# Ledger of designs, part 3: miniprotein binders against a2bj90

Target 1, 235 residues: a2bj90
Amino acid sequence: MSRSARRKTSALNTVLRVVEVFASIQGEGPFTGTYSVFVRLAGCNLRCPFCDTRYAWSLEAGKPLGVEELVEEIARYEPSLVVITGGEPLLQRHPLNSLVEGLESLGLRVQLETNGILPAPARDEQLWRVYHVVSPKDVPVRVPGAKLHPSWVDYARATGRAWFKFLVANEQHVREVAEYVAKLGIPRSRVYIMPLTPEKLDMKELLELHSRIASLAVKWRLNFSPRLHLLVQLP
Below, E stands for the ipSAE of ESMFold2; O stands for the ipSAE of OpenDDE; V2 stands for 0.75 times the mean of E and O plus 0.25 times the DockQ between their complexes.

## First folded at step 9 (miniprotein)

Design r9 (at its last look DockQ between E and O 0.03; V2 from the best seeds 0.00; counts 0 for: pae E 12.4 > 1.5, placed apart)
Fold by ESMFold2, look of step 9:
Structure r9 (fold): chain B 235 residues (1-235), chain A 119 residues (1-119)
Amino acid sequence: as target 1 above (235 residues)
Amino acid sequence: SEEEVFRRVYELAYRAYEAKDPEEVIKIIEELARLAEESKDPWLVEWIIWMLAYVAEKAKDEELVVEIIRVLARLAEESKDPELVEEIIKELEEVAKKAKDEELVEKIREVLRRLKEES
């Protein structure tokens, strides 16, 4: 399309700052194994030391893209799931709600990944109907500035559409997660523990870590999340 | 420095959302406005505007909402960027849709009429 035509379309639409759009397999959480299109939004309100998507931290890392254009691009992949991730997608909440509206109008199932610092969706937001995987960053590794907004627990109870996912490296971390979720009243069925994978981890070490964390999940009666995309070398 | 400003905006927004003292929230709103006026990043400015509108939508204190409306109107009236003015208009329209008090809605509509006439 010409630059003029794209400008006219963008001027009529809500705009998102998007780092990348790609097809892959959802490798984590309750939808593990699902053929998905990932939409990585720019900007993050944290600087986690273990972040594997640091290239999305700055809002300038994203290119402006009209919501209608983005919906069309996503639809061409024919996904079973649309995963909205980032950075922190809720930093672009207003245009994100517009994107969700467009995706929902096509009957596409949407999952959002969030660090849970900004509040959970209100009942009149399009995001209210979306599935959420909330990854608090104040337990077990304490990231400065991280604090789970209490509305996420209320949202999870009211809707059944939120799960809580925690990166853990050992049993002490699992104990801390268990204490944290118990204090907040989050039931075990909504909790996933997932391997905290350091840099320079070969396949043997990755599998051993998965085995160790999976065993801990069984011991503590929590759900286990793999990092399947790492195991099968997908983005 | 961009990362420092981003962290500051996050900290202020979080405090504004959780604060119970309207006077403290007003001070935070003033600081967010200052950061918006000083920022060279148009997306950070738009985010601050959205966060101010978000706080207004959730606020139960009408004096606080009126203060946020004043700040948003000032940012729009002082701006030379028509895209920023348009964003502020959109956010004020959303605040007006969610407001339950007719006096408040009329205050917002008056601001909207002024901004639309100037743009």
Scores: ipSAE 0.006, ipTM 0.161, lowest interface PAE 12.4, mean pLDDT 83
Fold by OpenDDE base, look of step 9:
Structure r9 (fold): chain B 235 residues (1-235), chain A 119 residues (1-119)
Amino acid sequence: as target 1 above (235 residues)
Amino acid sequence: SEEEVFRRVYELAYRAYEAKDPEEVIKIIEELARLAEESKDPWLVEWIIWMLAYVAEKAKDEELVVEIIRVLARLAEESKDPELVEEIIKELEEVAKKAKDEELVEKIREVLRRLKEES
């Protein structure tokens, strides 16, 4: 391998394609209510019809940022949590491991949002140490190309640092999720159901949907994830 | 690398989902089939099968569905893994349940019969 190819591979391991960096409240999953910095990475491996971040689907939608510069930017917010999201963050796995290393060196907690298609972190990756919220897109609404990699179930069992978040619109969806997680042997304590929000709900409709899905979560003995950011009108 | 193969598979899945031209989808199917045949990862093969079945379920063009069925049948016949053959049978059964054309359903059933007799 030429010195030029090694420099290109080293530069690829230290640069992320980033759509946006912002501070807000984590609105979803086990860390709901946490003051967080969100790092939205560019590129996705799914085209979910219900995606609220379609602008992040292309890798070209992101700007190249150095890992060190990004760590410094994040640290200025003094976050209680760093949320790595995007399209699919694991499409940038190598520089993402470097980012996690930098953030952890500052004592910052990291949570990854992933669709679970790509393999779970290996033990030698920095990503192994962080929290993961896996959002399968094969159940209950089947999205093309969405299949949960089995290593996420193994990772969840081995580490206790993974949760599974499913988008649901009705009781049938909740049933399908319950059957799916039972088949995979995912503990119900690690499962969240979240409202599938159509475009253009008003606040009344949004609250009613939350109420219905929360009641179903109780009935089916699953955790409930709000869309808290939508309810409190934060990004 | 495994990561490069995963990247290629999901890029192909995207293109198949966004493609309006059946000829483009056929090329994607052929490339996915090759990636499945070359794969040493049973999960990757299963993922490709799942994607092919999904494309078949959403296809408006019967020729696409027939091509997918042919590819899935080939993957099953070349497979030495009974679990993979069972997964292909299962996905073909789901495609058959969603198919509206009776001739297409019968073609799927014929393939299913062959796969079940060889298993």
Scores: ipSAE 0.456, ipTM 0.737, lowest interface PAE 1.4, mean pLDDT 89
ESMFold2 (binder alone), look of step 9: mean pLDDT 77; pTM 0.754

## First folded at step 11 (miniprotein)

Design r11 (at its last look DockQ between E and O 0.38; V2 from the best seeds 0.00; counts 0 for: pae E 9.1 > 1.5)
Fold by ESMFold2, look of step 11:
Structure r11 (fold): chain B 235 residues (1-235), chain A 119 residues (1-119)
Amino acid sequence: as target 1 above (235 residues)
Amino acid sequence: SEEEVYWRVYRLAYRAYEAKDPEEVIKIIEELARLAEESKDPWLVEWIIWMLAYVAEKAKDEELVVEIIRVLARLAEESKDPELVEEIIKELEEVAKKAKDEELVEKIREVLRRLKEES
């Protein structure tokens, strides 16, 4: 395994299937409000009824892009944060590790969004050092096939680089989340509750839902995540 | 690679859900079973079991449901992991609750009795 052979093998894993790259704000979770570049990867292992990015479900929806050129495109935006999202980004894990390596070599901070079905990063992966927002879909609303991989809790304890974000519509959902995170040993400081927004809410309804869920977050001593990009009408 | 295998399982399961040809679905069920039997990753095996149960829930053809029950029973009987066996038992119980044919329900209950006695 010469250095040349290792580089050649790595180059074969440097293509990602990408739906879109765009600048916006991070509207959810612990980095809410941060000027970000979003990289939406193709493919998802779920078909959530509340998904707003259904166009990313198929792996074939993405165009193949080389990692080096993708890093250059991202860097031109001068982001404060690079958000890797999708679909489910971990379906493209191997080339994703190459992208993370390239972004970190430029000093760019990276956050990954995942539904947590695939395993958490191993210590020898570039993804080990990335921030992760894990959104389990097996509580409170159970989406078929959405079982959280247990390694994410271990990863969060080992690194402090993971947070858990849950879609909730009412106080019963919040109670179920609280029971779930307590059972798994996830501290409240790492837990966000976020409004489960059905399709076709007007702005008044959206604000009322945000107010209700934020009030529940205070009552239950959990962190609140808005969907800020929806409130300010950004992508 | 693990992520490529997970994508393969996902694609196979969704193809089985969408397929109109029962012979195509049977081939997909057999491939999912082989992936589970060959894997040393307990989480991948558990996920395949979950996806097989999902296909069974949506199947209109009772012969497809019977084939999935046979695969699940075989995976449970060959497993040394009591947590995996418990998960398969739970999924078979859910399939039995939703089944419309009383002979199918009785067949599932016979499999459940065997699995619970052996574990």
Scores: ipSAE 0.007, ipTM 0.274, lowest interface PAE 9.1, mean pLDDT 83
Fold by OpenDDE base, look of step 11:
Structure r11 (fold): chain B 235 residues (1-235), chain A 119 residues (1-119)
Amino acid sequence: as target 1 above (235 residues)
Amino acid sequence: SEEEVYWRVYRLAYRAYEAKDPEEVIKIIEELARLAEESKDPWLVEWIIWMLAYVAEKAKDEELVVEIIRVLARLAEESKDPELVEEIIKELEEVAKKAKDEELVEKIREVLRRLKEES
């Protein structure tokens, strides 16, 4: 391999396309309430009609940032958790492994948000060590091109570091989730249902929706994820 | 790489969903079919099948639906995997339920009968 080929591969592994970096409270999933730095990566392999971050769909929406510079920026916030999100973070898998290595070297906890279409981390990846919240878009919402990669079920069983967060609007959606996770052999203790929030709900409608879905979570013996950031008016 | 193949499939699927020209959609269908035939990943093949079925459900042109049905039938016959054949049968049954043209529904039913007799 020529010296030129090695320089191109090293440069590709050290730069991320980043939309935004900000501090807030994790509003969703098993880490709800945690003071977190959010790293929103650019590019998505889906076009969800309910996506609140459509501006992150294009890779060109992100600025190129070096991994080292990004680690230093994140560390200045003194976060209790680093949340890597975006469109789909795993589209930048190679530099993302380098980012995780840098963050873990500082003793920072990392949580990835993914749609679960791309394969789960392999044992030799830095991503293997972090927490994952997988949000499938095939069930119940049936987004075009969404299908859960089966390796996420295996990763969840092997590591205990994965949870599955499903968007639901009604009891039929909760039934479909319950049937789906039973078929895949996903333990119910790893399953969260979260309100599918349409655009332009007022606070009263948002609270009513949370109440209905939380009651369904109890009825169906599933975990409930709020959208806490929306309820407390944080980013 | 496996990742490059996934990215190619994603780009093809989105182009098919957004395409207005039936000839462009046919070329994408043929390329997706080729990628499925060359794939050693059963999950990728199943994902391509799901995407093809979705394109068929959204197609306004009956010729596109007929071409997708032919491609799905070929993939079923070539794979000889009972699980894959069952998934193709399921997707074709969904396409048939949404189809409005009786002649198209009959063509789908004929393919479904053949696939069920060979399984």
Scores: ipSAE 0.149, ipTM 0.576, lowest interface PAE 2.8, mean pLDDT 89
ESMFold2 (binder alone), look of step 11: mean pLDDT 78; pTM 0.759

Design r12 (at its last look DockQ between E and O 0.05; V2 from the best seeds 0.00; counts 0 for: pae E 11.3 > 1.5, SAP 71.6 > 70, placed apart)
Fold by ESMFold2, look of step 11:
Structure r12 (fold): chain B 235 residues (1-235), chain A 119 residues (1-119)
Amino acid sequence: as target 1 above (235 residues)
Amino acid sequence: SEEEVFWRVWLLAYRAYEAKDPEEVIKIIEELARLAEESKDPWLVEWIIWMLAYVAEKAKDEELVVEIIRVLARLAEESKDPELVEEIIKELEEVAKKAKDEELVEKIREVLRRLKEES
């Protein structure tokens, strides 16, 4: 195969379906408050009723972008963190690994957001080296088909580069999370509880919910994740 | 639309998780049951079943738990979907394992026996 033909084949295998690219702050999890560029990939293997990004569920919602073009666009923002999210980004695993390689070559820090249904990265994947915030949907909210793949716990133990974030509405949910992570052997230091916001709340209600869940995090000795972008009205 | 019904189910579940009045929870159970009976979306029905079972596990009122068991049994008896019946059986088994009232456990076991024989 000539170099030109090989270059075309490589470009075709390095295309991502992208819904949007934008700058904001990371509002959730261990990197809360970090100036970030978000890359929202199309397609999701869940239809959570509480999803705030339903427009990303369909793969056809994304437009095709070459990985090289996307790396250049991201770099122009000069981000402190690149957050790869979606839908479910691991549905586009192969070109996603190419994107991560390009971002890593520029020294950019990358965090992946995933529902954890698909397996954790293998050691030979570029995704092995980035940070992951895994948001299981099988406890406490039990979204159908949302079983956490067990490789994420093994990956977290082996690498120290994964955290687990759970949506909770009340103390019973927090108790379920605590029991679940204890059974799986996930240390409390790797666990975040985050307010479940199933509908648009006014600011007072949103703050009260944050206060309640934060108090439960302290009581149960778990980390608290805000939804900071909702509090400060950023995308 | 199916999306509107899906969102309504979640809102009802949220209220059931937070409600302190058993009469309010009974009304929510009845509404969830009607939504499950009218739905042609098996994913929505499965999710309603899970949520009813969760409410039963949380409930302190025996009459509330009995009502949820009755609803789950009815949904299983009327279903032609063996995967749905299996899910209902699984959830009823979980409720029985966590129940502290011996009469309630026996009621659940009788329902389970009938559902397993019918399958």
Scores: ipSAE 0.008, ipTM 0.199, lowest interface PAE 11.3, mean pLDDT 83
Fold by OpenDDE base, look of step 11:
Structure r12 (fold): chain B 235 residues (1-235), chain A 119 residues (1-119)
Amino acid sequence: as target 1 above (235 residues)
Amino acid sequence: SEEEVFWRVWLLAYRAYEAKDPEEVIKIIEELARLAEESKDPWLVEWIIWMLAYVAEKAKDEELVVEIIRVLARLAEESKDPELVEEIIKELEEVAKKAKDEELVEKIREVLRRLKEES
């Protein structure tokens, strides 16, 4: 391989397409309530009809940012957690490993949000060391092209650093989730159900939905994820 | 590489979901079928089956649905994997429930009978 080919591959591994960087409270999953910097990456392998971040679906929606510059920007917020989200962050897997290396070198905790279609991190990846919230879109919502890669179950078992967050609207969805995680051998302690909000709800409707789904979580002995940021009107 | 195959399958499926030309969709279906037949990854095969079934559910053209059913039947017969055959049967049953054309439903039922008798 020529010196020119090695320089081009090195440059591709150090640039991310980023939609936005902002500080807020993590509103979802096991880290709910944590002061976090959110890094929203561009590009998604799904077209979920209920997606609230449709503007991130195209890779072209993101600006190219260097990993080093992005690490410095994140560090200025003094976050308790760095949340990497987007469309699908793992579409940018190579530069994402470099980002994680930079953040971890500063002692920053990192949590990835993923749809679980792409394989879980391998042991030699920097991503192996971080926390993952996997949000499958096959069950119960059956989004086109969504299927959970089985390596996420293995990763969860091996590391204890993965949780599974399912979108639910009713008790039938909660049943389907319970059956699905039982079939896959996912421990219920690693499973979260979260309210599916396909439309813009008012605050009263949003609270009612949260109450109903939380009650179902108790009934079915599953963890509950709020959408806390929506309840407290944060980004 | 397995990663390259994954991305190719994903891109094909994405094109199938957006395609307006039935002839383009047929070409994608045949290429997905070939990739499933050549795959040594059971998960990838199951993913292709799921994507094909979804395309069938959304197809407005009955010829596309018939082609997908034929491809799924071929994949079941060639695999000889009971788990894969069961998955194909389940997906075909879902396609049949959503189909409005009685002739199409009967074609699906015929394939389902054959797959259940051979299993």
Scores: ipSAE 0.334, ipTM 0.679, lowest interface PAE 1.7, mean pLDDT 89
ESMFold2 (binder alone), look of step 11: mean pLDDT 77; pTM 0.754

## First folded at step 12 (miniprotein)

Design b1 (at its last look DockQ between E and O 0.30; V2 from the best seeds 0.00; counts 0 for: pae E 9.4 > 1.5)
Fold by ESMFold2, look of step 12:
Structure b1 (fold): chain B 235 residues (1-235), chain A 119 residues (1-119)
Amino acid sequence: as target 1 above (235 residues)
Amino acid sequence: SEEEVLWRVYMLMYRAYEAKDPEEVIKIIEELARLAEESKDPWLVEWIIWFLAYVAEKAKDEELVVEIIRVLARLAEESKDPELVEEIIKELEEVAKKAKDEELVEKIREVLRRLKEES
């Protein structure tokens, strides 16, 4: 590595590029309804056409914050859950492990949201003990560049700390999810289907979509995730 | 070290997303190719191959697309992994389906014919 690159890498080991920190309700997945602090990290390795956080795609969208400073900010909210999201948080893996260490030292429960392209945590990482909601974007939505790293299935089996969440719009999508998870050996108890919500869906349409996808979840014996924050109009 | 390589790959991809100069993108493509050739991690190589194909699909500059095709062909020819070669063939087929320039499609088909005959 060049001397300039080494200096920048050293600073990044204790610094995260953060787009925003805010309190809200976790609206998706197994922790739906929990009072949470969201830490949105900058940078993403995907450009999903349906992304509702496009402002986090660029690494330059984030402000550099020291990990210790960030832990202090988060703690002041007194959260029941810290949700690390982004972009793709695992692009900042090394300083993220430092953040997790700080949060866990205060007894704070942490959940990470990831598209699963980068590998699952190793046993010696602080991220190993964090809850993960993995949202693959290669099925049924076929986002260019999306591919679930196989280590996430192994991690889920080894730890019980990972769930897989899939965006679906109809029964054909649910069928594709069912086939996908069966091929990967992901048990139904770890699978959530969630409504794929276009940006311009009105409240009536949103409720109708939730009802339809929830009914499909029952029919296919899968867990259902709402997008609760959309229904209650929270960030 | 694995994490360092993954971060470097991401930073190269990020620069390519933001770049407006095709010559800069070509340099990035060559560095990604080098990382793929040196890697023993099949997932990293697949990620790079996908990205190269994605850039080729979206690019409007013919020289850039031709260079990406050359890089993908080189990766396939130098690979000892038949599954990787098959993946590159699949990605090149997708690029050819979406290409609108008949001359470019013919270049891709020539590469595909050669790769399939060698496999």
Scores: ipSAE 0.007, ipTM 0.277, lowest interface PAE 9.4, mean pLDDT 85
Fold by OpenDDE base, look of step 12:
Structure b1 (fold): chain B 235 residues (1-235), chain A 119 residues (1-119)
Amino acid sequence: as target 1 above (235 residues)
Amino acid sequence: SEEEVLWRVYMLMYRAYEAKDPEEVIKIIEELARLAEESKDPWLVEWIIWFLAYVAEKAKDEELVVEIIRVLARLAEESKDPELVEEIIKELEEVAKKAKDEELVEKIREVLRRLKEES
């Protein structure tokens, strides 16, 4: 490989396409209630009909930001957690490893949100060290092209740093999730069910849905994830 | 690399969602089929099969559905893997249940008969 090809590959590994950076409370999963900086990356491998971040679907939707600049921006918020989200963050896997390295060097904790279609981190990746919330999109609502990569189950077992979050609307969806995780050998202690929220729910309907799904989580012995940010009207 | 192949498969699936022309979707399906045939990763093959079956279920173009059925049948016959054949049979059965055209359903049933006799 020529010196020019190595410089182009190195430059590609230091730039992320970022839609937005903002501070809020983590509203979902095992870190619910944590003061967090969210980094929303551009580009997604799915077209979920229930996606609330459709503006992030295009790889071109984000601005190119250097990893160093992004680390400095994140650090100014003094976050208790950095949440890497997007469309699908693992589409930018190489510069994302560089971002994680920079954030960890500052002692910042990192959580990745992923749809689990792309392979889990390998042991030599910086991503291996962070927390992951995997949100399969094949169950209970079959999103086209969604299939959980089996390496996420192995990663979860090896590290204890992965959880699986499923969007559910009713008891049938919770049943399908319970059967799916049993088939894959995912421990229930690593499974979260979260309300599937249509765009047009009022606060009363949203609270009712949360109550119903939380009761189903108890019944089926699964963890419950709220949409806390929606309940408290934060980003 | 395996990562490059996964990325290629993903980008093909992405393009299929954005495609407005059935001819472009057919070309994507042919390329996905080739990648499945060349793959040594059972999971990747299963992912492609799942996607093809999904496209067949949602397709409004009968020619596209027929092409997908042909591709799935070829993948089953060439693999000689009983687990893969069983998966393809299962996906084709789901496509047949959702199909509204009787001629299309019969074409799927014929393929299903052939695959079950060869297994």
Scores: ipSAE 0.066, ipTM 0.551, lowest interface PAE 3.3, mean pLDDT 89
ESMFold2 (binder alone), look of step 12: mean pLDDT 81; pTM 0.808

Design q1 (at its last look DockQ between E and O 0.60; V2 from the best seeds 0.00; counts 0 for: pae E 11.0 > 1.5)
Fold by OpenDDE base, look of step 12:
Structure q1 (fold): chain B 235 residues (1-235), chain A 119 residues (1-119)
Amino acid sequence: as target 1 above (235 residues)
Amino acid sequence: SEEEVFFRVYELMYRAYEAKDPEEVIKIIEELARLAEESKDPWLVEWIIWMLAYIAEEAKDEELVVEIIRVLARLAEESKDPELVEEIIKELEEVAKKAKDEELVEKIREVLRRLKEES
């Protein structure tokens, strides 16, 4: 490989397309309540009809940021957790590994949010070391192009650093999730159900939905993820 | 660039889901196959294989499934990567489980047999 090809590959590995960086409380999954910096990456391989971050679907919606600059920006917030989210963060896998390396060098904990379509991290990737919340979009609401990559089940079993978060609106959805995770051999202790929230719920409707889905989580012996940021009116 | 390839694969995926014409889907399948053959990134190749398998599972037209099977078989035979061949075998086995047409299932089984004998 020529020095020019190595420079082009090195440049691709050092720049992320970033929509936004902000500090908040992690509202979802196993780290709910954690003071976090969110890095929302641009580009998503899905067009979920229930997506609350549609503005991140295009890679062009993100600004190019260097990994080093982004690490410095994140570190200024003194976060208890760095949450890499977006559309689909793994579309930027190579520079994302470099970002993780930089963040881990500062002793920062990292959580990735992914739709689970792309393969799980390999052992030689920096991403192998971080926490993952996988949110399949094939169950219970089937989004076109959504299928959980089997490697996420293997990754979860090998590392114990993955959880699976499913969007549910009713008991039928919870049943479908329970059947799906049983079929895949995913332990229920690694499964979260979260309210599927339509764009136009008022606070009363949102609380009622949370109550219903939390009760179903107890009934089906699954973990419950709130949308805590929506309940406390944080970003 | 690898980034441009990702964008293109992404665009092709959406076009495949929105396509009403089977001929357009066939062109997308062949372009995805070409991108997989030209790729040096194993995970991109795996993603393309998965997308092809997904298109096959959702296809209402058997011609599309036959084309995808042909393309996946070609990718397996050309790559000579045991891990890639194993992934293609797994995806084809899933397509076969969802296929309703017995002739189509037999075509998939024939390809699966060939790939397993060559591995």
Scores: ipSAE 0.025, ipTM 0.372, lowest interface PAE 3.8, mean pLDDT 88
Fold by ESMFold2, look of step 12:
Structure q1 (fold): chain B 235 residues (1-235), chain A 119 residues (1-119)
Amino acid sequence: as target 1 above (235 residues)
Amino acid sequence: SEEEVFFRVYELMYRAYEAKDPEEVIKIIEELARLAEESKDPWLVEWIIWMLAYIAEEAKDEELVVEIIRVLARLAEESKDPELVEEIIKELEEVAKKAKDEELVEKIREVLRRLKEES
């Protein structure tokens, strides 16, 4: 048995606290439109007023699942992308690295969604090799306790595997995002602005907001992210 | 175990985020300092540093900020990791920028001067 195979067997006995696993379309960011399996991990280090998934804030909201079992469940969906989200997935960093190892051993592509408070992956972590969409929470609305760890910008430069995504409702928000990313040295090619939809909107309102934010993305020369799953009514 | 330490820091973070009582926050600061001093995991120590800086940034009570400055200074002075020392310096600079009391700002500046001479 190879060293890699022995290590994978050991890592697969690690436990994650998981809120839900489901198949859908990645509706946001650089992988929009991709058939994906979503793994929502429990626990969050923030209490954002616009959070869509407040039920994942508590670690107790998650059921303990073995990494081996989780890898097998994910693989049965035959996903084109595995999206690890939450809460804040990096709160479960050790078993998360084990999950990534298992998924990569099957050739599955992985994307992490994070608020960027915890540091970017180190070179010797399995998470170093996956894609990351980082959503800083101190712009345009400053969430208490939010502070983007500077390693995410360094990681993005070193690897090309991180993008930065911001919820905006209007042009003032876009201006604040533009100033923030310029200050941090984040190139526009790595920046997405996405419609902020904190309240339930009807389809007409949702489309109007998408149109407005997309127009602003063009004006400010930033990437636009839809919330495609809302437009097509998927989870 | 390392998992237990991770979840202990995680629990303390929730308590600090929601705490209303300065006495409880002082206990959290003391426990976070102990966990940072005992930890072999650099990213967990960096997270604790951010938690302490967050508490100082949001604190209305000067005694909390002074305690956090003391803890951060000690962590930097005891560290052999130059990247950790630089991160602590950066966080102390942010705390000084937001501090309202000139005597407190000068205390932070003196700590910063000492840390920069050693790094």
Scores: ipSAE 0.007, ipTM 0.227, lowest interface PAE 11.0, mean pLDDT 84
ESMFold2 (binder alone), look of step 12: mean pLDDT 79; pTM 0.782

